# VH-VL binders against Radical S-adenosyl methionine domain-containing protein 1, mitochondrial (RSAD1), part 11

Target 1, 237 residues: Radical S-adenosyl methionine domain-containing protein 1, mitochondrial (RSAD1), of Bos taurus (Bovine) (a5d7b1r34to270)
Amino acid sequence: APGSQRAALYVHWPYCEKRCSYCNFNKYIPRGVDEAALRRCLVIEAQTLLRLSGVRRVESVFFGGGTPSLASPHTVAAVLEAVAQAAHLPADSEVTLEANPTSASGSRLAAFGAAGVNRLSIGLQSLDDTELQLLGRTHSARDALQTLAEAQRLFPGRVSVDLMLGLPAQQVGPWLRQLQGLLRCCDDHVSLYQLSLERGTTLFTQVQQGALPAPDPELAAEMYQEGRAVLREAGFR

## First folded at step 23 (VH-VL)

Design cc4 (from aa3 with heavy chain T28K)
Fold by ESMFold2, fold request of step 24:
Structure cc4 (fold): chain C 237 residues (1-237), chain A 122 residues (1-122), chain B 111 residues (1-111)
Amino acid sequence: as target 1 above (237 residues)
Amino acid sequence: QVQLVQSGAEVKKPGASVKVSCKASGYKFTGYWMHWVRQAPGQGLEWVGWIYPKTGGTYYAQKFEGRVTMTRDTSISTAYMELSRLRSDDTAVYYCARWGYSWGFKNAFDIWGRGTLVTVSS
Amino acid sequence: QAVLTQPPSVSGAPGQRVTISCTGSSSNIGADYNVHWYQQLPGTAPKLLIYGNSNRPSGVPDRFSGSKSGTSASLAITGLQAEDEADYYCQSYDESLTGWVFGGGTQLTVL
């Protein structure tokens, strides 16, 4: 049975570097991962998916999930090699890797480039150190900006970032100033994500116990509306 | 019919700069990483760095950081390597080479230019 | 010192078999990065001979073969011909240098 001849491929990395206070990915923190075994499993999954789907051409590949920048560049390369053997992977295909600042040093980013990555998605989350601490991130705003600058040197015009809104104690004015500062550094795409409190997370418990103010849904909606307006005025989208 | 055509030999004084060109033909220039590799007289091969023509992104070997600049002009499918503050030990044949044939680390230097001799003498 | 170690020279008579070794470390070949081989005839640019450890590109005869094990790789040439007299380089990627590395080269002499 003929299937789609063209596709985009998503590769899921199941581990995070550190448990964050706001998401379920925390349950995948690595403890002595056998990289070679995982590499082989990912290769087999890619080959099997392409065979069963009947896909003849892969136009793009996206490495996402937990923290794909924890993977060895060799693992990324092995998956791309397998895709190219199982289907046509055009030489100029977009290959995106999700990364976070603590696991994505300049030398590691360059190694991912050598493996075939030509676009990055950097999980900044915030440019405020207090907000980063609240979110359980291990990097500072300075580290995030350093990683962004290095990523843009290696992949000019091909680095996207994110910024969270709706955090406890956030205010529209200061947050919009963060966004505006980020736009001066960014030359591709900015994603705005609203915090969602999930049961069983540290952040949910702190809000429930009154240690942190509850997120204000109307304030978050205002932040989103104002943030989208700023992005459109700057020509993003 | 895939080929890389490099600019001609150069003679330079110490402290000067040199810019070598590499024109690609017969393939999609923006689809492949372009590397520069040099070979001093009677010596082996030494990697200098790469440029990704689609984006203009670059990465240089530590030895050359601060002295090398790689650029490209996608409208004429040409890559450039400029080496500044030349010393006598920069005398070498400079090759451009395509990193291709496959994907990932199964890629290899599958197409080479014929080389550009740069001589640095006082 | 070269990151990948090759013997500086090897020799053989026409029709014989020769082997060229390439020894790396835990940051390159030992980290399971591929090894490629290049032939450089006198006065010419290098030419891809073996890629991905053991694969021959189109036009390379099957008397050239490559292998990799542990931290080392090997190029074998059987049925040696006068035209095989050249320099041979192995090449890999090194994690610690974040760069492409070559062996020091092996000069093959056909006796």
Scores: ipSAE 0.385, ipTM 0.724, lowest interface PAE 3.3, mean pLDDT 82
Fold by OpenDDE, last read:
Structure cc4 (fold): chain C 237 residues (1-237), chain A 122 residues (1-122), chain B 111 residues (1-111)
Amino acid sequence: as target 1 above (237 residues)
Amino acid sequence: QVQLVQSGAEVKKPGASVKVSCKASGYKFTGYWMHWVRQAPGQGLEWVGWIYPKTGGTYYAQKFEGRVTMTRDTSISTAYMELSRLRSDDTAVYYCARWGYSWGFKNAFDIWGRGTLVTVSS
Amino acid sequence: QAVLTQPPSVSGAPGQRVTISCTGSSSNIGADYNVHWYQQLPGTAPKLLIYGNSNRPSGVPDRFSGSKSGTSASLAITGLQAEDEADYYCQSYDESLTGWVFGGGTQLTVL
């Protein structure tokens, strides 16, 4: 077996505080979650995966899935410690944590830094409160910007932001202004995600029942194309 | 050889500012968090804050928030700690310390500077 | 007052075994955060002695050992030697303070 196998490790946190209206992923809403037990499971999974795969060097670690920012810093740290025990994890390895603004206070983000996180992916989704409500998010645009500011203080140039497009009744002009506003605050990476209506979701039902208009794929396409142009012009990769 | 070389002793008046430097050598400066810890004469150790040299990100203990500024110059592998509005109880030896040796909270302060005495007196 | 509690002083004769306790709370040691130990010789900077509760860095003799249980940690020194005379500090992380915390330090005297 090659002793020089390299890989990026993905760590899945299965819980969300609240299910988004558009999300059909296999996620759980925690009720009295035994985090200590989950921590043990995540550690075992990471170590088992590394042993079975023969990976000797982990290039990066990504905490994603539901809402990893709901995990205690101790849990995140435990996984990293376990990874470092099972494989070589260089000190300058990129460690990314997905975070929602509702669970990402300044102190909490700092605690994740203490745990070894050195990059954040903020699930901002929108800077419009109406859109955020439509998506089932519990944070406001103000909350999102505050989280972004705090994240950037901790990890300048290492904060990725997720922005959705193609929402019901969403228009190109307002969305572009939203993106431009975001770019004034963002200094690393912006990920554009087109909304996909999935069966079994609240949003799908609302559209089907006529409570919300169906997303316009043509407008979504226009948003994406123009959004990419704006990003390029702003120097974003 | 891995080492941290700190600037010399400082004597300041109350209300003044002091900036201590810490030059790293023997390792990748941008690969490790740099912490600052101080020790008042005859007292214990007190954590001040950290900087991530790769990005310049910082976090400070609440006690020092608003008075401390940590920066770095990656071109010369040097970290800086500036403390403003100095008072007598800021008199201490200030250490820079690398956070390393492992990951997570198994990391420890594995490399220390020799310390910089900052004396605040009227 | 230091967040972690250590005895102010301990003493022992050469060759003896001494222990230094470090007592925390539910927000640090009791929350299962790692405990580290540092040795500070007179007039010098602290030196890492034990990391991750019980691990010795390279160059640290095996007569130094660390342990942790509940809200407390302990440093044990066997075969006490004259050069062991120093201050010893325990260190951990406190989730309520969102910061690194130290014990008050223990002065070890070799008789």
Scores: ipSAE 0.867, ipTM 0.930, lowest interface PAE 0.5, mean pLDDT 94
Fold by ESMFold2, last read:
Structure cc4 (fold): chain C 237 residues (1-237), chain A 122 residues (1-122), chain B 111 residues (1-111)
Amino acid sequence: as target 1 above (237 residues)
Amino acid sequence: QVQLVQSGAEVKKPGASVKVSCKASGYKFTGYWMHWVRQAPGQGLEWVGWIYPKTGGTYYAQKFEGRVTMTRDTSISTAYMELSRLRSDDTAVYYCARWGYSWGFKNAFDIWGRGTLVTVSS
Amino acid sequence: QAVLTQPPSVSGAPGQRVTISCTGSSSNIGADYNVHWYQQLPGTAPKLLIYGNSNRPSGVPDRFSGSKSGTSASLAITGLQAEDEADYYCQSYDESLTGWVFGGGTQLTVL
């Protein structure tokens, strides 16, 4: 029927806490953020897009991009309010927020729940502190595990995580033990993804200059294959 | 018609536990956060915590942490609040309330149960 | 002590206008969180009266209105009627407590 459209909405948060050593994603690292102005901009953009598109029903909303957990819960709420004014947003719509352990304490996660978030995607990347330092992450493995536990209390069955493979000096056995340990904590989804060296990043420069060994693609392929087998045996197919 | 039907009044001794039920009808139970709010005799309203019926996720006010447990049974659209180690100052009317009407912080407590009086006395 | 401060009582004659204040802080109303108002008749559950600072649910007379400025909010009742005699509560969200907070309540007496 004409004008009867269903859609998923992606909301891009443009700021990171710090530029990652391996990431060439076009993001801004703010010195100070006028969040009220950004909130107004996001609200206007969401309303305008929905009105011009003719979408009448939004079934899911995903807050992604830089580090959306740096946003105020008020900003997340304002966007959801605007979407609900411009279209039908069913009460049980999936609303996902990307988060990292540094900016996603339990009290902040509860506040995002109050704003309407009901699913989390946590950018863990590693449970090894040396690997986290190499990746330029600001959180420790302990921080990550604490955040994961808090998230699962608040959003049981609705927390996904990621784990990177193919890092310099990484070995299959220790990495598989990280994955197996993570599966005891995870209750929704685990993403595996391989490191990609991008020009203009700190990590690319360090490998190019010989300060770090180049990642081994054959080892990464073995890690992926064995990691996939572990996920299959645990029922994550 | 949208309504929340709560269990009947309870009389308990100090140190006991009480479990109050709240049955929802007329709306999608799993689509809305359910909150609990209490009111001691002659006093104002005090927020206790919430449960999200879709997932069973909970969050409690700090005052009640360790003494309150909120659960639900989605097959009968019913939320529960259990308060343990009762004290005389837990005597209050306990309300369930839906956090709804809109989205985000334009949500409000738009539907309330009639309340369950819990009396704690020796 | 309530997180949001309301006068304990207000009074007015029939037909008059009364206002009920609700004063918060930088962690709730001052952080631009919405204020909602509830009416509680004796022996009954609270009923939503105003949501999102100034919006009336269906069935609430237009003589009830709400506003918010700075760290404070206000409920105004014009054309005061005997049936308006009740307790009134404001409510918001507090970032520091990560929780829902109520005012202490205001008892309205119609003279």
Scores: ipSAE 0.390, ipTM 0.731, lowest interface PAE 3.3, mean pLDDT 83
Fold by ESMFold2, fold request of step 24:
Structure cc4 (fold): chain C 237 residues (1-237), chain A 122 residues (1-122), chain B 111 residues (1-111)
Amino acid sequence: as target 1 above (237 residues)
Amino acid sequence: QVQLVQSGAEVKKPGASVKVSCKASGYKFTGYWMHWVRQAPGQGLEWVGWIYPKTGGTYYAQKFEGRVTMTRDTSISTAYMELSRLRSDDTAVYYCARWGYSWGFKNAFDIWGRGTLVTVSS
Amino acid sequence: QAVLTQPPSVSGAPGQRVTISCTGSSSNIGADYNVHWYQQLPGTAPKLLIYGNSNRPSGVPDRFSGSKSGTSASLAITGLQAEDEADYYCQSYDESLTGWVFGGGTQLTVL
């Protein structure tokens, strides 16, 4: 043994605003979420995990899963309070919240900051409105850029974003222009994610039924390589 | 010891700007949020805004939006608050305060500077 | 005026119990945000007295206690002493203002 170890804590929020057309995560669309009950469960689970694991120091906390920015700032605060009671949580620990543009207004982001959040992960996926609709996202490109700007004012140098590649009918040139446009607004980390068609998703069904073309693996590989080049030239990653 | 040392008293004319400093010692400056709170003569406390020294991120009370700017210099562990277009009702003691006694909404202002009197008069 | 309402003054004799109320609204205390209390001695900066509704920081005697119920909070001081003569402020978070809010302050006089 010993049980005295350093850890990073991941907190899973199980609800999304809408089911993504490409994603097969176990998600629930809110219709009368009892957040107080969920908050109590998350607190108890965090305390139980820390007690059973013997972890004495938590270096970072990450709130992820569905759409954690749908959670009340009270829920984030309660979990952090519980972690700090059960283990040592240093004052300078990194506390990250995953957010989407529709649930991450400037005032909500500030309230999460008051609850203890000091880093954001913004789920953009695309800066093209047609692609966003294909992915089943509820935000526009304009909403995404506005949320990113607000997040960067609150957490400069601590906002990460993602951009998907390999979508049906996607082309390298237009996608690279999206990436280049994003780099003018991003200041921490950009994740390039290749689409995987997941069974049981709307997007998989549309491709299988011929309503959308299948993604081209060679095109996706080219997009990834060209995207890496653009990121390297800009000093990212 | 943990300490916040603020700059000295200032006298300004209406329409001018003032920049107050707050130097931290005895703790990790970048590990804690820094707030600014003011107190007009004979009055209560009023929150102005915060800066997070690690990132430089800021958030201001709506009353001060467009007139206040908070900055920091992490190399000398110093936070700054600048208030522009001063009015006579900006006359107050301006405190810096560390936000760091606990976590979540149990967190509180645990360390305060001694205050900087800013007087705005013609 | 102040977002949180406190009586302007209270008084008590040495050894007595005094309470100071702090009344908020549905956007702060009534939305289950914590209440903190600060003591300000004449001519000095505020000092943290109670945090998280009822917790005492190290060095604060147990004759100071706090509570919260509904939209209101209360600071109680038992065994009142001359050095307790000060201004007392409650503080919370307000989700409508997206900011930190204070009470108007209560001047405690020890008779």
Scores: ipSAE 0.590, ipTM 0.818, lowest interface PAE 1.8, mean pLDDT 84

